VH-VL binders against MKRN2 opposite strand protein (MKRN2OS). Designs and how they scored, part 1

No score or structure here was measured in a lab: all are predicted.

Target 1, 223 residues: MKRN2 opposite strand protein (MKRN2OS), of Homo sapiens (Human) (h3bpm6)
Amino acid sequence: MHCAEAGKALIKFNHCEKYIYSFSVPQCCPLCQQDLGSRKLEDAPVSIANPFTNGHQEKCSFLLRPTQGTFLREYDGRSDLHVGITNTNGVVYNYSAHGVQRDGEGWEESISIPLLQPNMYGMMEQWDKYLEDFSTSGAWLPHRYEDNHHNCYSYALTFINCVLMAEGRQQLDKGEFTEKYVVPRTRLASKFITLYRAIREHGFYVTDCPQQQAQPPEGGGLC
Positions, changes and structure headers below are counted from each chain's first letter, unless a header gives other numbers; antibody chains are not in Kabat numbers.
F, E and O are the ipSAE of ESMFold2-Fast, ESMFold2 and OpenDDE, as the mean of both directions, binder to target and target to binder. V2 is 0.75 times the mean of E and O plus 0.25 times the DockQ between their complexes.
Where letters were taken out, [cut] stands.
The coordinates of atoms that the task and the answers printed are left out; those that the model quotes come from them. Centres of patches stay.

## First folded at step 12 (VH-VL; from m4 with light chain P101W)

Design q2
Fold by OpenDDE, look of step 12:
Structure q2 (fold): chain C 223 residues (1-223), chain A 124 residues (1-124), chain B 112 residues (1-112)
Amino acid sequence: as target 1 above (223 residues)
Amino acid sequence: QVQLVQSGAEVKKPGATVKISCKVSGYTFTDYYMHWVQQAPGKGLEWMGYINPNSGYTKYDPKFQGRVTITADTSTDTAYMELSSLRSEDTAVYYCARGGSYDWYEGSNYFDYWGQGTLVTVSS
Amino acid sequence: DIVMTQSPDSLAVSLGERATINCKSSQSVLYSSNNKNYLAWYQQKPGQPPKLLIYWASTRESGVPDRFSGSGSGTDFTLTISSLQAEDVAVYYCQQYYDYWTFGQGTKLEQL
């Protein structure tokens, strides 16, 4: 039982007119048992990157993790997600019924959305102070916590919007932020989880190759 | 159309201070960072520093730190670069250049528009 | 500081021929979070400011002719002019904007 090290990239390769997913390229095709050693360049394996990162290594980022367990192990796709904001030192600021917490650990398997790009020195230099000042506001006291309206997500989004406002940018509503930045990453994560779990259980996962829809023959216009 | 128009050529003595202006038009001044670049005659380009006109935040290259001051006047859409304690080696063309803006998704940090340049000559 | 090194320092090319300029960064300018190379190319003609040609290593600026192309990733980059025109005689600079802003020393492109 090869203990698939948590966090390994997945590999996709083509064989038997199928896409086959595994943690590594096997010597033989799991479907037809043919040797995979003499592959054409067109059949080169493609690495599928792990969408999960150590949140404490993701500076100035929006983070998502399961409230309970981990994405790869326990997450069922419906469980509540907890969100947080990292400072420049990898401390994760997050809001709950206990108030604003500053976590130095516990976010080792997270979905990350960077909120700064390289060379954004002005924001980077002010980030920690701004995040701390924001977090110490009476708006984020424990007794003001509400599951539906004043929660971990509203905390993070409000901070992001404060940053946008400070930079003279348009603010984002919850729907816009979710659709633009969260949904694409959670979809990718969901696919990865499905593949990862299937491979862990069976050693490989197989999908159909999308049929190149034969472009309908350009009807030769009879001149 | 985006335009960056700089002040005219300057002749200064060693030890003097020069202040160059860069007036912008055709875009919202506060939406983009303004950079300054030095180019000595027949030499390459050297970044000096930038300002965020919206916040007033500045960052300088250590080479110019302590001598360069970049400011912005949002009422006139004008950026300024002041260089003090001028030396003969400061004889150069100085450019303002529009850089990027804060955007974690589509933001840029390259220089898409440039001023025409201002020649500063430092001579005894 | 990321040091940018161009090669060659000067290049003479005949009209209609391919010109190739290389740029190497001392550190990778590929940002893993967005998979973009923070590299630009500029053209500078005598007495004029630099003009942006390429950004994100391979994206052509609007109004730049198709004969200009950028390629590369990480630390090694190339500007290619597929068919040199007389108006292409200039000094070309690469720039990284990943960590501060630094330029290559420039490559002078001349007509043979």
Scores: ipSAE 0.562, ipTM 0.823, lowest interface PAE 1.1, mean pLDDT 92
Fold by ESMFold2, look of step 14:
Structure q2 (fold): chain C 223 residues (1-223), chain A 124 residues (1-124), chain B 112 residues (1-112)
Amino acid sequence: as target 1 above (223 residues)
Amino acid sequence: QVQLVQSGAEVKKPGATVKISCKVSGYTFTDYYMHWVQQAPGKGLEWMGYINPNSGYTKYDPKFQGRVTITADTSTDTAYMELSSLRSEDTAVYYCARGGSYDWYEGSNYFDYWGQGTLVTVSS
Amino acid sequence: DIVMTQSPDSLAVSLGERATINCKSSQSVLYSSNNKNYLAWYQQKPGQPPKLLIYWASTRESGVPDRFSGSGSGTDFTLTISSLQAEDVAVYYCQQYYDYWTFGQGTKLEQL
């Protein structure tokens, strides 16, 4: 891979009756200073998956990014997110007040929702044509942009529903798509951002042990 | 509570057409794909196609394309499979089976409920 | 088309013994984006429709006894019955639902 993620593993391990999060297994426990070498941990460390990917390497996917900046460095959890749809070459079609843009860069740290699911791969041959035809249909001209009802999200969702119709699948309204597919991923991203930043600042992060529900700090909303 | 009840056994001559019904109860018929599966003696299970009962959209296994027609009647919660130009090798038990919901990730899914099967015998 | 091949075609197992059925797909049925294997196992007794046992390769359907387990990933999958009971005598099918819906040829499990 080229670049897209934090550059270090994010892990969780159990020691001193706590969950400890870090970029790697440290030589000594940060709480008690006991040596952790030679498999002194009762449970193997768990890798925490990076929720971000290079959107330009994603085919036929719904992408989310912050309108300003990047998720890991700048996102405050409350600012607007921008969305787009990748074609088969990783070009990101996205709608704004400037019309439909076809970005070859700028989406390297994105949340990705693949749109071609199992039993839909026949659509791939027609994807680029459908997306281009959809994008030039006149509905997505710059002057038609409206923040609440005719925006980047409605552009992407309307295209998704065209794909669902072509595959004989039930269409989704905004609430259904958001709750089923967007929110779970943004919750994971918020948790990851919180852990990542705490580990960057303090070297590690700590929550309650397995005898209690582990609860990370508030990560802030993404949507 | 979910139940799929199929029409009774049929005996047909080569070249005829058979239409099998599958009446559902215990769930919302228009929320799930309905599939049809053939089981010939000695061949195991073969997928034939499905219908989205809400839209009428169908997809077929290419080897049955052109001979099979799957339909749904939402007023009676009943799916139908019609197989035309019957051949002796079409002698089989035919099952309806409930597939996934139309949800993005659940649309390509396993078969959790099956009808009791309908034996079709094609004999000269 | 994804071809599903089971082995053995039949086997006989004594009550209380372990039974192992293998299933191989001609292409991977793992969808890496959700990390799920699109593979199911069905049990079929004479004169009855198939009954779902396992989905997502390893998840037991509700009401299926603990002695049934599924494992494997990608192209190689296994159904294990840890301690055979008389009611487990049946034909077992694996099925992929990644690209179309195709079944293995079946494995007939008999009581010794």
Scores: ipSAE 0.235, ipTM 0.654, lowest interface PAE 3.8, mean pLDDT 86

## First folded at step 17 (VH-VL; from z6 with heavy chain S101T)

Design A5
Fold by ESMFold2, look of step 17:
Structure A5 (fold): chain C 223 residues (1-223), chain A 124 residues (1-124), chain B 112 residues (1-112)
Amino acid sequence: as target 1 above (223 residues)
Amino acid sequence: QVQLVQSGAEVKKPGATVKISCKVSGYTFTDYYMHWVQQAPGKGLEWMGYINPNSGYTKYDPKFQGRVTITADTSTDTAYMELSSLRSEDTAVYYCARGGTYDWYEGDNAFDYWGQGTLVTVSS
Amino acid sequence: DIVMTQSPDSLAVSLGERATINCKSSQSVLYSSNNKNYLAWYQQKPGQPPKLLIYWASTRESGVPDRFSGSGSGTDFTLTISSLQAEDVAVYYCQQYYDYWTFGQGTKLEQL
């Protein structure tokens, strides 16, 4: 199918002493109307990293998506986020009130955090078995689901900590994992969403000097 | 203030076992990996293995297969490396070296502090 | 195993001149997720243990003089001493810590 929204790149370039964001360098500067095709820009355009990837192509990774809809179209910055763990085949294991699901689709626009760090690659051979065994234990039955303490996030983090223990690594508490690895990526995603939507609606986005913040409010919950 | 102090030089016969100690001070022994490195005369550095002193988890270089044992005694802040079935090619200086922390993402695995080295001579 | 190869094996440099030591890894030691090269440089003087100079390819360890710098990424790395001093005569080792801990064969730096 023709999904044109995920994976679009953004650029930033400098003209008229402003930062201008767009999908491509336009023929004319949107502020002063000068022809950019024949004039040299002061600085080369900079590509803005896309924070989203197809989660089903990620191995051994922690994934985030909106519980409903997609980041670029529907996410309002306040709705709940859902999380899961990929196996080596891109199947996303995720826990909800319906128990552990093994999704082959639905995570095509995800934030991804790779879980295998340097010196952990030996775990790849055992990953799928450990994830499946962990997931079929009695701890993750549907009736044990609870919004605050036994949810999609605690499922994922508990598995991560089992892997870290097996590799002689430090365990992660929820606050530490969230603040160091999740929040920076969701903030980058929020900024990207804001830029993407503004460019889609108006053709470009401009920021002043000193720097303006173009972030939506952060209000999305995990699970 | 960090110090790693190793036991003294040893002379051994082929087939014997040597056990080298590495006593630490100036930091929390159980917060960092402890590594062991071999340096044969006129040769470079060869990693042997490590221990996580907090959990007892160890990892070894396959080239020392079945001959090296690394342990830690948290009551004395001392790591040990035991090399068995000694051969003449095991004649070397052996170092303990502090590795990084156990942090999943931010662990620094470069070796910032080293013991003074222990010469082990294996001769018939 | 990731094999680390240094060049040259030996180098003679006059005091005050620049010394350059190269290190190549058999595979990339750049971890793209954190954008760090898992590469260190050590100095070893006769009768002494190695001393850490550089980690993450380009970060100087505390107390290491500014004349030491590291550069490179992926598989190709360089240690530079901008102005050689007499106390810099030593053997220099690169080390990767991306997958296991492997050292280069060493480069002996001598005063011309």
Scores: ipSAE 0.389, ipTM 0.715, lowest interface PAE 2.6, mean pLDDT 87
Fold by ESMFold2, fold request of step 20:
Structure A5 (fold): chain C 223 residues (1-223), chain A 124 residues (1-124), chain B 112 residues (1-112)
Amino acid sequence: as target 1 above (223 residues)
Amino acid sequence: QVQLVQSGAEVKKPGATVKISCKVSGYTFTDYYMHWVQQAPGKGLEWMGYINPNSGYTKYDPKFQGRVTITADTSTDTAYMELSSLRSEDTAVYYCARGGTYDWYEGDNAFDYWGQGTLVTVSS
Amino acid sequence: DIVMTQSPDSLAVSLGERATINCKSSQSVLYSSNNKNYLAWYQQKPGQPPKLLIYWASTRESGVPDRFSGSGSGTDFTLTISSLQAEDVAVYYCQQYYDYWTFGQGTKLEQL
């Protein structure tokens, strides 16, 4: 989905002993109605990082998206996520019950985890060949798909571990990869979704400072 | 008590080969990259390459590719660097140095422990 | 290949005064995903191997005195010795470990 909301900035500022979240600094404080434009705020407003990117502009990356719909509009935090691997041209290789798909579209609002780290950039030259050869092996035929042990996530992680082995790095099991790299990003995404929707519906979002923070729902499962 | 102990100074003729050892103690040899660094007299430091002692995987600076060979013997916790076809400009002190671990995002790091250095003199 | 350039080539500083050494890389050594600068500083005295002072641009190695500090990001980095002591007379090297491992040419620090 091509969503205008994916490029919209969020800010946080402090007024009336509260943290106030909005798309821009308003003319008047939404709580006390005092004019904010006639004087500077106590603290400078802070930009809130957008956790989503266009996956087709990401090279050599692990991507997550909702299986159905988009993060900002439809995702409820409990639905399954689909995953894939980008090649150097932004084509997303992903495994499903239909076999390996090579998507040129559909990943425009994704969480991205870069797979080439410092001192691994020599792999870029072989990436597309490795990914294609991996994907055309008999292991990823449609009939081999199963929800628990041979799915979109295991496809992506198996490829990642082939790359790590080729670079003399330690391999990661599912638990390690998920806990270190996926969960932190889905938690930030869930928080951002909660803020974004509240601001879209009510014009702003408020938390107490510094003792209280609103808690967004946990992200959904994978594949 | 991490220590890296290198073999002694050597005098070689042009065209010869030298092999320098680096014996480690005080840590698990197979958990860290081992690097080699050249320092010509009055000059700075030049990275030569490394080995993963666990897998045998090596990587070399392109300037040394083809003349340098780095190996490891896990039974003696010793790394080796062999430099062939020696020239007078290879006269230098050679260091082994402990690098980072093999972790994907957090592995690479600076060199926290160094050997004492091995002077190699190449003269006719 | 990432080239590391230090300035000045040599520096003379009185005891108790501040010493500042600069290091510039030909391309960024900041990895945005972990927000770390892959930069280190070493001290080398005559007849000795280099000694690690600073890694990740600003993290002091254990046992290194508080007077040593590192700062900067991306391509421009600084090693600062807040109050020079006689034992700080040495050659100082910066090093990047973002893509391969390359060193600056060194800065000789002398006592005025």
Scores: ipSAE 0.355, ipTM 0.715, lowest interface PAE 3.0, mean pLDDT 87
Fold by OpenDDE, fold request of step 20:
Structure A5 (fold): chain C 223 residues (1-223), chain A 124 residues (1-124), chain B 112 residues (1-112)
Amino acid sequence: as target 1 above (223 residues)
Amino acid sequence: QVQLVQSGAEVKKPGATVKISCKVSGYTFTDYYMHWVQQAPGKGLEWMGYINPNSGYTKYDPKFQGRVTITADTSTDTAYMELSSLRSEDTAVYYCARGGTYDWYEGDNAFDYWGQGTLVTVSS
Amino acid sequence: DIVMTQSPDSLAVSLGERATINCKSSQSVLYSSNNKNYLAWYQQKPGQPPKLLIYWASTRESGVPDRFSGSGSGTDFTLTISSLQAEDVAVYYCQQYYDYWTFGQGTKLEQL
């Protein structure tokens, strides 16, 4: 039943010279209680997309989820993340101390990074076989699991690099992949979590408009 | 400079097979997909199929499926398009075109470089 | 298959005037994951191969003059030539590359 919240966008609107965030546009401003119905087009609410998706609906993707709990509820920003790779049917391949798992559920609130574009037919047609053959290799047996070097992240990255190599592309190290593809999405997720939790607790969240910070204080001319 | 150079014009009888070559230079042949496009006289462009020269993977438009074969020779940096069971309607200019590459983030599959075209005339 | 439909089929424009060509796709060519439109525009002159002008609906190819611009999203796209030059007389094609590769029927641009 929790799948319905993963797709809910936030709303940002301007009023009282502030940015106000909520789950929906209220009838009245929560700050001044004025009616928000007669908005100029310039003050149109902006939708903030939910960065979380159902991982089982994301084909051929790199996925991140908390090891415990969910991003929106329990994740504290420091807890370990678990990672996986989806096949074309939404099954999530992931590596742990128990070996490679194939999850049909449990990734309903995930950060996703697509590893294929819609027109990449060649790799898409081979993806499931390639992922299965990779996952059944002796490299990913349970007894080879190591928390620091041979873990869920190395499994996913090694698979990605095998795909890149197969396509004649340059491989990525952990730092490059993390910085280029993971960090931007986790930053967005972190901001969203902050807004979401604040709205959930208080009904709305308020921030200052950036333009108001740029007015240097009028230096009172000491006469 | 990137160049795609196609073989010369062909005249064929109905039922025959034609094979057109496209030799590339100025880039790594295996880094980009090679597409083939048909253009009948005074008509629009029609995609026929493509090959990944690195893997040999091919995909064809259903209209040409079973009659078209696209191949790549990485030793000579040359792509080939073979069209069998030729008909009068196959009279057209055929183009090779460089497409995109494998990149899930920045890759595009627009056709940035084209061969000069090869006229194939099918006449009794 | 995604069908591409251009309008008009032919257009005559005076030198220095604006030319506008429309392209519609039967399905959206916007990919939600990267928010990019898988649409290109080509120019073809008589006896020459097509030349890429615009990709990702609005990104100009290197060496293409600034008078060419692409706009639109989802299913509706437009190629604009802000000030027609004599060298711009050609046939223009839109292409989607979201699901396979399909072209519009072409628009013939002539000088008045």
Scores: ipSAE 0.662, ipTM 0.853, lowest interface PAE 0.8, mean pLDDT 92
Fold by OpenDDE, look of step 17:
Structure A5 (fold): chain C 223 residues (1-223), chain A 124 residues (1-124), chain B 112 residues (1-112)
Amino acid sequence: as target 1 above (223 residues)
Amino acid sequence: QVQLVQSGAEVKKPGATVKISCKVSGYTFTDYYMHWVQQAPGKGLEWMGYINPNSGYTKYDPKFQGRVTITADTSTDTAYMELSSLRSEDTAVYYCARGGTYDWYEGDNAFDYWGQGTLVTVSS
Amino acid sequence: DIVMTQSPDSLAVSLGERATINCKSSQSVLYSSNNKNYLAWYQQKPGQPPKLLIYWASTRESGVPDRFSGSGSGTDFTLTISSLQAEDVAVYYCQQYYDYWTFGQGTKLEQL
């Protein structure tokens, strides 16, 4: 029973001069117990998008998932992440001590980074062949796996760089790729996980509203 | 400065083939896709197809599929559009336009630079 | 194919007044993965090629005056000229580049 819970959006609404996060708008404010039904348009709840996607629905993408468990359940922020590359059919190519695997399942809760734009037809049409040819290279045999140097991340990054090279683009080093594309998404995911878990445990999560710094009164120039 | 310079106006008979050139300067030809757009007199813009000059990959609008051929010569930084089996309806101004590039993050695919256009007149 | 429909087909506006052109796509041109709208606006003057004004629905091309702005998301987009200038008389086209490349039929902007 793959828990359909992975797709729950969070909502944020304002009440009691606080931001309140929940899975749905409650009938009453959890802080003051006032009815939330008569909300001003200004207090409309904001949906917080789930940063996790089904990796098998994310074509031609770089994917991250926990090596064990799921982001929402077991991931503690320190656990190892596994990475993969999707083909046009949602098969996830990933490299481990067992060699290159082609997963049709197991990536249902992933962070995704698209590697193609929707209108990149040339690369899209070649993607599967290119990924397969790359993956069948002797460079990615099981016995060549090394946790620190020749791992799932190096596999994915090397493929990305092969694509970039084929398109006449500058290659990315691990640091640049991580900082530019991975870190922003993992930060968002981390925030989401924190909110999600708090709401799951307590029913809601509360934060302070950023104080609108009262613009100092424009000093009326005495004419 | 980026420039796209097209070949001059053409007059053709029905059934003939026309080949238009678009020579580029001011940027690396292979870094950007080259598009071709048709505009009939007093009508709107219609995309015909594009080429990736680096790979030679082409894609065409189904309306022009089988009659249009887009090529690129990287040695001369020139794109070509060939349209065969010309009809009176093919009387139009044809534009080359620089599109985007491969970039999944920062790239855009809008047409930022255009050739001056080439009028093709198909008359009996 | 994504069909682009502009409205109105023609518009006459006085100098200094606001001009508004709408564009609708038959399908969403918002890419969920990057949250970008694959929509552009072009200006075409008689006897000239089109000129890019706006891309990603709301980003102005370099050298385009501030009076031009693009807005909208998904299927509904608007080009606004805040204060019409005489040089703004032209045909305007929206374009989607999400799935292939298709243009609106154009909107002729005239001076009153």
Scores: ipSAE 0.514, ipTM 0.811, lowest interface PAE 1.1, mean pLDDT 92

